# VHH binders against Type II restriction enzyme MthTI (mthTIR), part 8

Target 1, 281 residues: Type II restriction enzyme MthTI (mthTIR), of Methanothermobacter thermautotrophicus (Methanobacterium thermoformicicum) (p29565)
Amino acid sequence: MSNLLQAIMNIKSIQERNLGSYKGVQDSKNRMNQMGVTLEVFLKDAFCNTFDIENKDLVYSEYFSYLGNQNNPPDMILKGGDAVEVKKITGIKTSIQLNSSYPKSKLFVSDSRITEACKNCEDWEVKDIIYAIGTIPNRVLKLMFFVYGDCYAASPSIYQRIVEEVKGGLHSTGLEFSETNELGRINRVDPLGITDLRVRGMWIIKHPIKVFKNIIPPESIKNNNFNLIALMKAEKYKQFPKKDRKRIEAEDNIEVTDVKIKDPDNPAKLLDSVLVRYDEI

## First folded at step 1 (VHH)

Design C14 (framework vhh_7mjh_2)
Fold by ESMFold2-Fast, scan of step 1:
Structure C14 (fold): chain B 281 residues (1-281), chain A 123 residues (1-123)
Amino acid sequence: as target 1 above (281 residues)
Amino acid sequence: EVQLVESGGGLVQPGGSLRLSCAASGFTFSEYAMSWVRQAPGKGLEWIGRIYYSGSTSYNPSLKSLVTISRDNSKNTLYLQMNSLRAEDTATYYCARTEYKWTTEYSYYFDYWGQGTTVTVSS
């Protein structure tokens, strides 16, 4: 069993931030120079404490019930624990591209985008989801932000309402529509009848550093070092094993702070939350 | 529109103390971090410290024992308390509105400055 608090401790222990030559990545015939692949391996190693281990796949199978990819989300699911979605960016405030999938506050087993392998990886109905957002300018990890979806994304009904409003607005125009998995497709919009318009829902979510500037002032992040930030509801923090909470609270250079954040479903309401910060000098 | 006006400078003897004020107008003061910066005659700018909108502070390590930065959001005023002043603390002191620039390297920058107030430490 592993969890976010253990991963944070493991990340602190290695203190090497240059991912351009990360030794955790093994060569293979299908090796591609892909954005985020090295970050995904680094995070798997963080959860498993396998940074210096040669046979990683065996240990990964002990800690993860599911390992996915861009087409088969999420990127990983911890056995008996959280789902993790990894996002790599080069600019610190770059918004997160979610494409056709609206932001997820939780991962539900009924989700239409997940595979049968994911649905059956263990006996589950709902999992907390961590967005693990790494900022890696010039191949150096400068900011690692872990945010639980339920602190960050609104409930599915909010996004589904927007989809229905947009679809309704399109249909109210009286234009010719065809069936689509997107927001709409309007056929033959030009006089020759040779142009179709596709209306795609491409969801973008603000970087959590912009969202939570009230509790994480941007100016509090030191330049020329590594910053790790994790944000979770107080209820979630209390669910971690007592030994892991005691360990992280006693750790030098790690601050564990009770904070209040705006409820993603109602910004007039504040939610009790816990902010974990590691400031590397 | 944005204005920062420093006051409280003057002559002080070595070992003495002095409190500077900065009156802010033309923006929502409580939403911005603020900094103090000084420039001694013939030298470059030296950052003293900042106070975040939350009230937490960060100081230049070389000056931390000399200074305390505080703010009063109800008066739109920033303060710099200086103690145990030395001749080398003679400088023009500026308050500045602090913005965060986040590119390849993380950095702070100052988008608006006051005109400065002069502090002279001399017997």
Scores: ipSAE 0.000, ipTM 0.109, lowest interface PAE 20.0, mean pLDDT 81

Design C15 (framework vhh_gocatamig_d2)
Fold by ESMFold2-Fast, scan of step 1:
Structure C15 (fold): chain B 281 residues (1-281), chain A 120 residues (1-120)
Amino acid sequence: as target 1 above (281 residues)
Amino acid sequence: EVQLVESGGGLVQPGGSLTLSCAASGFTFSTYYLAWYRQAPGKKRELVAGITYGGSTVYMDSVKGRFTISRDNAKNSVYLQMNSLRAEDTAVYYCAARTIYEWTDSYDYWGQGTLVTVSS
């Protein structure tokens, strides 16, 4: 069984193995870039500790109950554990494009976007979701940010209300609508009746480094070769196995800090949270 | 297996109050969006009130300030408290449930309806 603390430890280990070449002293390079793997494969290897293993698919099946993709979210679900959604960006603080999918604070089995295979991959009703956001300028992974959805996204009720209000506004126009899986489809908008309009929503969420700038100063990541940041509620951190918490707290060059963040559903309320940082300077 | 059962309808005088209840079974109620719709004879079914699993609410303009929707996840029930009832509130009231969605508005489940008549 794997979890985010184990993945962080495995990432640290693989990064530290890149100390130089046998032909002389060279700058450390990110292991992902040296192996030519995708961010998705890098993260699967992090959870499974399979960076140096030939038969990865067999081990993946032991750790994941579900492996998805952009059209069949989420990208992965750990057996008995968290869901993970992977986002790749090239700018260090570029906003995250979520397209038609609103930000998820949790993954619910009732979610209309997930497949029957995902709903039945194990017996579950709700899972914590991790956004694993990799910033990869010039094909080099510079920032790996893991943020739990419930620290970052508002509850579905917030986004659902916006959808209802926008749909209500569209219907108030008196235009001819058809039922769709989109926000709306308006038929025959031109005098000849030959033009239909699709109305789709596209959600954009600020990069967590911008959201949490008061606990992660931007200058702290500026000159590092690699930055790893993970943010979770204190309650979530305490639910990880004692062995994993003890190990990460004792690890050199990993900082585990108690912080407070604004509640995504009520910015007047502060939530007790834990920030984990590993930086390769 | 899956069902929504409405209760609490009846005859009431203008200015009176009624509380409608909807009892749900056969699905994970706490994660669903719940709504009350109504349909008067010869008219299209219209949304009266809706409530998300987090408790956020929406209301039709003509009922704002008069009606209150609420939910009790422990009892798998949703309620509509109707105050200051008017003749135009006369309709069959339906409970409806749907999954959390990005942009779709189709309801997965509908109740059979309960009649509310506002007349002297």
Scores: ipSAE 0.000, ipTM 0.135, lowest interface PAE 18.6, mean pLDDT 81

Design C16 (framework vhh_h_nbbcii10_fgla)
Fold by ESMFold2-Fast, scan of step 1:
Structure C16 (fold): chain B 281 residues (1-281), chain A 124 residues (1-124)
Amino acid sequence: as target 1 above (281 residues)
Amino acid sequence: QVQLVESGGGLVQPGGSLRLSCAASGFTFSDYTYYALGWFRQAPGQGLEAVAAISSSGGSTYYADSVKGRFTISRDNSKNTLYLQMNSLRAEDTAVYYCAATEWRYTVTDYDYWGQGTLVTVSS
């Protein structure tokens, strides 16, 4: 089985190979740039260690119980493991567009946005979710940030309360309300009955670099050819196989640090967490 | 069976220094079994407080805000010993200091093996 610590090790390996360490190559010429590979394929290869394999689909089926896309989330689910949602941005600190889906601290099998194929891909009720956020200015991967949803997003009840309050406000207008898969739709709002109002939600969440600035030195991002950062609760880190934790803690140029982050449900509380960093100069 | 034995505690004046040692037996720091090691303290009338921790490879360290810049944690795998170098000691550092070991990441509740403690008194 694969997990985030194995993916980080595989990314380190391919990045070091691509740089040509002897020449001190300044550009992180990752496999994506050289082969025209997309971020989601790069990440599938990271979890499967398939960067050097041409016919990847067979190996992908051994490691993933589900592979989705933007219209059928999440982008991937590891067999017996985490869900992964991939986000590509071009600016180093650009906020993340989540469109019609509020931020998820975890993925529940009861989620109305996931398909029956996803719900039935294995026997599961809840999965931890990783937001894998790649910053790719000018087609070069400069920052790969992995953040577990429960470090970053509030509990579902926070967002659901906002949705219900907005829907309640629309109903309180006394106008004709129609059923919709959007936040709201009110038909025939004008005297001639020719105008409909459609209310669509677009959720936006701040980039983790801005959220976790107190534990990530901002200037360290500017000076590196490639930055990899992963953030998880201490309890999540302990659940990884001991061999994977041992391996990553022993790796040169990988820092594993105990940190404290604000609880997304209560900023007055601090959560014990683990920060993993791999940086190239 | 794992045993941890602290030493190096004693009376020191404010501004002074002490080095605590924790000798481990029943396992080796370089063994396949991966241990995180840490120092905890309990001041008079206070609860147990985490002071410093170091990963199995020595690559990662943690320090409580109250001791950052003053205390340094280190390990010697060849001597199977954990150290805490305490500089610029203050009256508030007076406590019984415990070393602890665990196969898991650092938290107070995660530590499986504990020493008996060594008293550090910072007083004129």
Scores: ipSAE 0.000, ipTM 0.115, lowest interface PAE 19.7, mean pLDDT 79

Design C17 (framework vhh_8pnl_2)
Fold by ESMFold2-Fast, scan of step 1:
Structure C17 (fold): chain B 281 residues (1-281), chain A 121 residues (1-121)
Amino acid sequence: as target 1 above (281 residues)
Amino acid sequence: QGQLVESGGGLVQPGGSLRLSCADAGSIFSTYEMAWYRQAPGKERELVARITYGGSTNYADFVKGRFTISRDNAKSTLYLQMNSLKPEDTAMYYCAAYRTEITYSGSYDYWGQGTRVTVSA
């Protein structure tokens, strides 16, 4: 049984161990967070506390009910817990490319993009989803941002309305369409009938540090240090085990702050939320 | 796995040229991205240039038009041709090899010990 608060504590522990093992202040800082594994493996290790374990896959199977990838989302589902979608970017504030999938506030078992293996990995209807966004310029992890989907993405009806309007507009052109799960596929568009056109929607969402700049001032992101930030609704935070909340609130160099964010479905409404920040020493 | 060994550093006057080499005695060169980093006294290590296995290059703004990174996969050797050298280029230059995917182990996959470049009158 793992959760985001445990993963944050495990990341802090490995970060501080690595800092302590280096010699020379200048080189120590330069070499922190230089990764020897993929971001996906780093995050699995964070949830399982397996950074130094040889037989990781055995432990992974104890903590995760599902492990996926970009083509078989989500990247992970914790047993009895949250789904996790991993996003890698190299620019400090680069927008997140979501390809043909619109942003998800929650993961529903009815989602057409998930496999039967994912739907059947446990008995579930809906899961909270964490976007785990790593900013990794020059192979160095500089910013790890965990944001729950319901703080960040609007409800599905918002995006589905846009899809329906765009599809309706395309069909009103009178062009010959074939059956498709994309926005449109138009066959035989040239006189010889040898060219097909595929119209795909490519969704892009702004980086959370740009979205939440009122509660995370850009100047508070330390360019030469590792930054870890997690954002969740206050209700979600209260659902974590009391022992995990007590531990993280008592931890040196971790700040837990009550904040208010705009409701993704209604920016005139504010939602009570919790911001967790780890600042390296 | 393998060991990276840099050579070609030295003392040159401003406007001069140097060619750095990085030799790999192992299997690192076969699939890894290669890079040159530098570190001046009292400063952080910074990326100078990067090259993929296929030869695609990326340069830091402060060396564009002056430095050229290249690799010879058959000879397992990485090069950095440095032209129009400036006093600000004075640093230890490090060869690095790392996977195309993001990696973490407290350090990069492979580093050389460095070769010193001094640009002074």
Scores: ipSAE 0.000, ipTM 0.116, lowest interface PAE 17.1, mean pLDDT 80

Design C18 (framework vhh_brivekimig_d4)
Fold by ESMFold2-Fast, scan of step 1:
Structure C18 (fold): chain B 281 residues (1-281), chain A 121 residues (1-121)
Amino acid sequence: as target 1 above (281 residues)
Amino acid sequence: EVQLVESGGGVVQPGGSLRLSCAASGFTFDDYAMSWVRQAPGKGPEWVSSISWNSGSILYADSVKGRFTISRDNSKNTLYLQMNSLRPEDTALYYCARETYRVTSGYFDYSSQGTLVTVSS
């Protein structure tokens, strides 16, 4: 059994071994293009503590019930635990592109985007989801942000209403509408019937650093070699095994603090939350 | 083409010393942190030491701290490991490696054939 607190401890351990210093000169585009895969492998190793181990896949199978990719989400599901979506960005405050999937506060087994293999990987109905956002300017991992979906994304009904309103608007044109797994498609929009219009939803969500700037001052991130930040509801933190909570609270150079964040469904309401930070200056 | 060529290994008695070298080519050596990793017979890789691009930061595994010294000469594109007070447990194939990014010293690229160090009575 692994969880986010264990992964944070493992990241701190390997970060203490890493020097974080190179001149920032960019490599060829082929290497830069591989950084997304590197981040995913790094995070799998963080959950499994498999850094420097040759047969990683064998150990991965002990800790994950599902391993996916961008086309087969989520990227990971911990056995008996959380789902994880990995997002790689190159700008420190760049908005997160979610492509055709609206932001998820939770992962439901009924989600049409997940495969039968994912639905059947264990007996489950709903899982907490972690957005694991790595900021890698010039190949250097500067910020690792873990944010639970229910701190960050609104309830599904908010986004689904927008989807249905867009579909309704497309259908109300009286033009030839066809169903797709996207927002919509209108066929034969021109008099000759030779032009189709595809409406593809490309959801974008602000970076958590911009969203939570009141509890994470921007100056606290500047000039640090590496920043790790994790944000979760207080009720989620309390659900982690007591031994893991005690361990992380006792760990040198890790701060665990109580904070309040706006409810994604109602910004007038504040939610009790826990912020975990590890910074290498 | 990135190449790393290790040398300096050999057979030595317990308490002896060896100096390993790694000649780097095919990339801008002084842009990268460099590491030494070893693999004992029948065991997995073990990280030994790392040095930043400018030698401003140096890290050692607890098992070698106080006995090994890592250094680099950027003008010669060469990484060194001075090994003192060698023990039988230091017997391993030693590799030098370029760190792929700052967070994980375990993710190396362009490692080569290594150099064998045998510490025996």
Scores: ipSAE 0.000, ipTM 0.234, lowest interface PAE 10.3, mean pLDDT 80

Design D01 (framework vhh_7mjh_2)
Fold by ESMFold2-Fast, scan of step 1:
Structure D01 (fold): chain B 281 residues (1-281), chain A 119 residues (1-119)
Amino acid sequence: as target 1 above (281 residues)
Amino acid sequence: EVQLVESGGGLVQPGGSLRLSCAASGFTVSSNYMSWVRQAPGKGLEWIGRIYSGGSTSYNPSLKSLVTISRDNSKNTLYLQMNSLRAEDTATYYCARGWSYRLDAFDIWGQGTTVTVSS
């Protein structure tokens, strides 16, 4: 129904409309700041084109098969389409905190961290996942970065091996363990036997602006009022409806460029990719 | 050495059209972001638009219906096509190598070519 290219077009439209409305008031022309909405709501509105609609929940149900949150990932799944994970940061290039969940190249229905409601929201086995990373210094959205997981995160086996090695190391200590969905738990570590230690994994991934600095010049970000950047494999771009690809390629002030990125599983290999940019003056 | 040389300026009547050229030496325009910038007499610099290394273009929204940026890779030359010229378009026009609409981000500038729109 909806997809990333349509969301990008909708964000451009609302940003340009707001620029005209404010007559050069830079810090209030941003739609998210103007409406006082969260980044999650802004992005739902972008996919649904519902920025000016009061009864949003009805329209949301037409476009999304699942709506989650931080404790029930992912934040959203488009009907017949991609999963979206939303990350808010306040620093320009701050690394992304993924908490106990390792970076996902894809979302699999077998993932133990997603709910039965998510697993059953439609008939699916695997979905492409978009990390939607909003940089919001002083409550103003300055950078919206959409990156597909398979451009950014390594295969699950890379991260799962680290988890297994850490768990194996903890178990080899011969200490008393409890079952846990974390890296480990060691019981009764103090003489009174009143302290347990939980070993919790906290995954951190570099901001995509730092990862892809060779195809996104730093000066192109610092000097713009608002940047929208989307990165996807060339094969993913070709799978979008021809109508949406033709529309975005014809759109004024949107750049669609073929680029090459390092393969997250093998940095010696380059992957054909597409970079979509919209910059606000 | 690297150099940009603009040409094609002159006197033009209101409503007329003009095409400016920018010849590059010492580097390849198709491998760089290239911009056009103008300065009206007694005013500051105004960014017109840019062409990405891949060939896509981006414009100042206030000017996008009036201008077109293009290039000829075989001649290593950048162009600015201007239509429906008005008195307020009287300015010195510069080509520059750089991504940003913020002028302090450009590392190479041409000497400029003057366009005068007069009734």
Scores: ipSAE 0.000, ipTM 0.212, lowest interface PAE 15.6, mean pLDDT 81

Design D02 (framework vhh_gocatamig_d2)
Fold by ESMFold2-Fast, scan of step 1:
Structure D02 (fold): chain B 281 residues (1-281), chain A 119 residues (1-119)
Amino acid sequence: as target 1 above (281 residues)
Amino acid sequence: EVQLVESGGGLVQPGGSLTLSCAASGFTFSSYALAWYRQAPGKKRELVAGITSGGSTVYMDSVKGRFTISRDNAKNSVYLQMNSLRAEDTAVYYCAAYRSWGLTEYDYWGQGTLVTVSS
């Protein structure tokens, strides 16, 4: 069993170990590229504590109930724990492209976009989802942001309403309409009946650093350091094992702060949340 | 009822080849990771090769380029093709499968098959 707090501790440990290694101190900004790994592999290693292990895939199978990819989401599901979706961007504040999938506050087993293997990977109905957003300008990991979906995305009904309104507009054209897993397709739009129009949704969500600028001042992101930020509801934080919470709260160079964020479903309401920050020295 | 049955072991000359097979039953094979381990006399059991449900593979450094692991989900089987065998490859080879959530089974091991590489 692994969780986000353990992953954060493991990331800190590997970052500190690489500083002052036998070969001398390396630029901390380049650690991921120096290891020659992808962001996905780096994050799997963080959850499994497998940075130093050559035979990683079998250890991964002990910690994850599911490992997916872009076409078979999510990227990871921890055994008895959270789902993880990995996003790689090059700009520090670049908006996140979610493609045809609207933002997820939670992952439901009823989701039509996940595979049967994912639905059956364990006995589950709903999982918390972590967006793990790595900012890697010029091939250097500068910012690792973990944000729980329920701090960031609105409830599914908000996005589904928009989908249904768009579909209604397509139906109201009086043209031949076909249902797809996209927004829709309008067939035979030209006089010869040889042109179809496919309507695809492409969802975009603001980077969490822009969303939470009131609790994460832009000037607090150090340009030449590795920055790690994690945001979760206070209730989620309390659900982590007490030993993991005590360990992270006692850890040097890790700040654990109680904060308030706007409710994604009602910006007039504030939610009690916990912000975890690791600033590399 | 979970069962893993290895076969294909035997005596072979250095430089020779063997194919090990492991037939599985009693669990949803396609959702499990499978691995080959070996244990030489007086040594601890070590991972030789592994394959995930998605087909990704991992190999011990000393067997890379010589051994190939593969799986056949339709036959509920995993295979280890061993080429260019050396005396140090002599060991009992074990097939292993890793449990999935929602099942009551533990990690499963076969009984092993002996591979002897004659000098």
Scores: ipSAE 0.000, ipTM 0.117, lowest interface PAE 16.6, mean pLDDT 80

Design D03 (framework vhh_h_nbbcii10_fgla)
Fold by ESMFold2-Fast, scan of step 1:
Structure D03 (fold): chain B 281 residues (1-281), chain A 124 residues (1-124)
Amino acid sequence: as target 1 above (281 residues)
Amino acid sequence: QVQLVESGGGLVQPGGSLRLSCAASGFTFSRYSYYALGWFRQAPGQGLEAVAAISGSGGSTYYADSVKGRFTISRDNSKNTLYLQMNSLRAEDTAVYYCAAWKYDSSLYEYDYWGQGTLVTVSS
């Protein structure tokens, strides 16, 4: 069984080596696609400790109950553990595109966007979700930010209310809505009957370094060669195995700090949280 | 126009010391550089072997087991220079030493630039 603390330790180890026996070779025609794949592979390797293994898919199947993608979320589910959603950005503080899916504080088995394969990958009802946000300007990983959804996204009722209000506004125009996972679909709108209109929302969320600037000073990020930041509620941190907490707390160059963050549902309320940092300055 | 130029190689007796230097031109060493720097060597009739590496910030280092405790890698950003201090040299350390600079590419390290090499001979 793997978890975020183990992944952080594995990332630190590979970063400190800073010298691999294998060099990346990129086809210049598909560089962007290679970057997307490499971040997902990097994170799978971080959870599995497989950076140096040739037959990775076999080991991945031992650690993950589910592996998905943008169209079949989440990107991965750890066996008996957390769901992970991977986001790749090239700008240091670029907002995160969530497309048609509103921000998730947790992943529920009842979620309409997940497949039957995901729902049946193990016996579960709800999972904590980690947003794993990699910032890769000029193909160099500068920032790896792990943030638990319940530190970052508001409760589903907040986003669902917005969806219902927008749907109500559209319905008042007399338009027909054909999909429950869409705001609407209007068929055959042109005289030849060859054009359909799909009405779908596109959600965006601010980068967590902009959200948590009071506990993560921007100056500490822009001047480092590599930053790893993980943010979780104190209660979540206590749920990790004692062995993993002791290991990370004893590790040189990793800081584990008690912090307070604003409650995503009520900015006047503060939540006890834990910030884990590994910086290469 | 990006170049790495090694210097400081030569003939040394067993047990002696040498300091290799790698001067960079065409890019700048800084605390905030996104290039990792390292030393590789190739002994006669052998393949290329990684010797030591240092992160862009200088905060993290790597050493091959064969040189741990004897070699020290360092960088001087003000001089735009990488160093390898080699102590307690052995005949087995005889090789052409190469300086290299590369970027970390999320999942793998890519090697961007190589020097021409400098010969180190450890012999009586």
Scores: ipSAE 0.000, ipTM 0.116, lowest interface PAE 20.1, mean pLDDT 78

Design D04 (framework vhh_brivekimig_d4)
Fold by ESMFold2-Fast, scan of step 1:
Structure D04 (fold): chain B 281 residues (1-281), chain A 119 residues (1-119)
Amino acid sequence: as target 1 above (281 residues)
Amino acid sequence: EVQLVESGGGVVQPGGSLRLSCAASGFTFSNYAMSWVRQAPGKGPEWVSSISGSGSYTLYADSVKGRFTISRDNSKNTLYLQMNSLRPEDTALYYCAKWGYRSYLFDYSSQGTLVTVSS
């Protein structure tokens, strides 16, 4: 069994041994695909402590109940633990593209967007979800940000209301619709009846550095060779094994700080949270 | 202390079968992937097969695929290799190896078990 605190310790260990940022694969034909796959492998290794092991797939199978991809989210689910979505960006403050899926505060097994393999990977109803956002300028990992969905995304009802309002507006046009899981598909919009329109939502969420600038000053990031930041509710932190919490709190060059963040569902309310930082100077 | 004890080797005719066993102790057997590695006279070690800790996932070298089957019994801390359609090229000392996130190299200190395929 693995968790985020163990992954953070493993990342610190490998960074100190290598004295450098993680490097991407040289011969990939698609830079975005190459960096995404490389970051995902790095994160799997962080949870499994398999950075230096050949043929990792058998070991991965013991720690993860599900391994997905961009088309079959989430990217991974830890056995008996959290779901993880991996996001790769090249700019430190670049907004996160979520494409057709609205931001998830938690992953529910009833979600129609996930596969039957994901729904059946273990006996579960709801998973905490970690957004693992890697900033990799010039193929060098400079910032690894882990943020739990319930610190970052609003509850599903907020986004679902927007979807329903948009669908209602499209439906009011009186045009012919086909059934779709997107915002709309409108058939034969031109006089010859040869053009169909597909309306897709593309959700965009601000980078956590922009969202949490009051507890993570931007200036604290610039001068470091590597930055790791993790943000979670205080209640989530308390759920980690006592041994893992004690170990990370005692670790040199890791700071564990109590902070308050705005509730994503109500910005007038503050939530008790824990910020974990490791910075390699 | 990790201890691995292989058994089940012997002399067999080409086309014959053998079942190898590896008794493991000194670690939580079900937490580690296990492998079979062989070494023929005058050659370096050759990986044969691996199985995940739960037994759900297996991998085979191309040279043995379809002929050998790896399995494990976690209640008995035992790893198995069922070898069918044996060939003279399969003649080697066979070693059981612990493979996992804490074992960056094959972790074996055993004597192995000798398999000889000859007419």
Scores: ipSAE 0.007, ipTM 0.208, lowest interface PAE 9.4, mean pLDDT 81

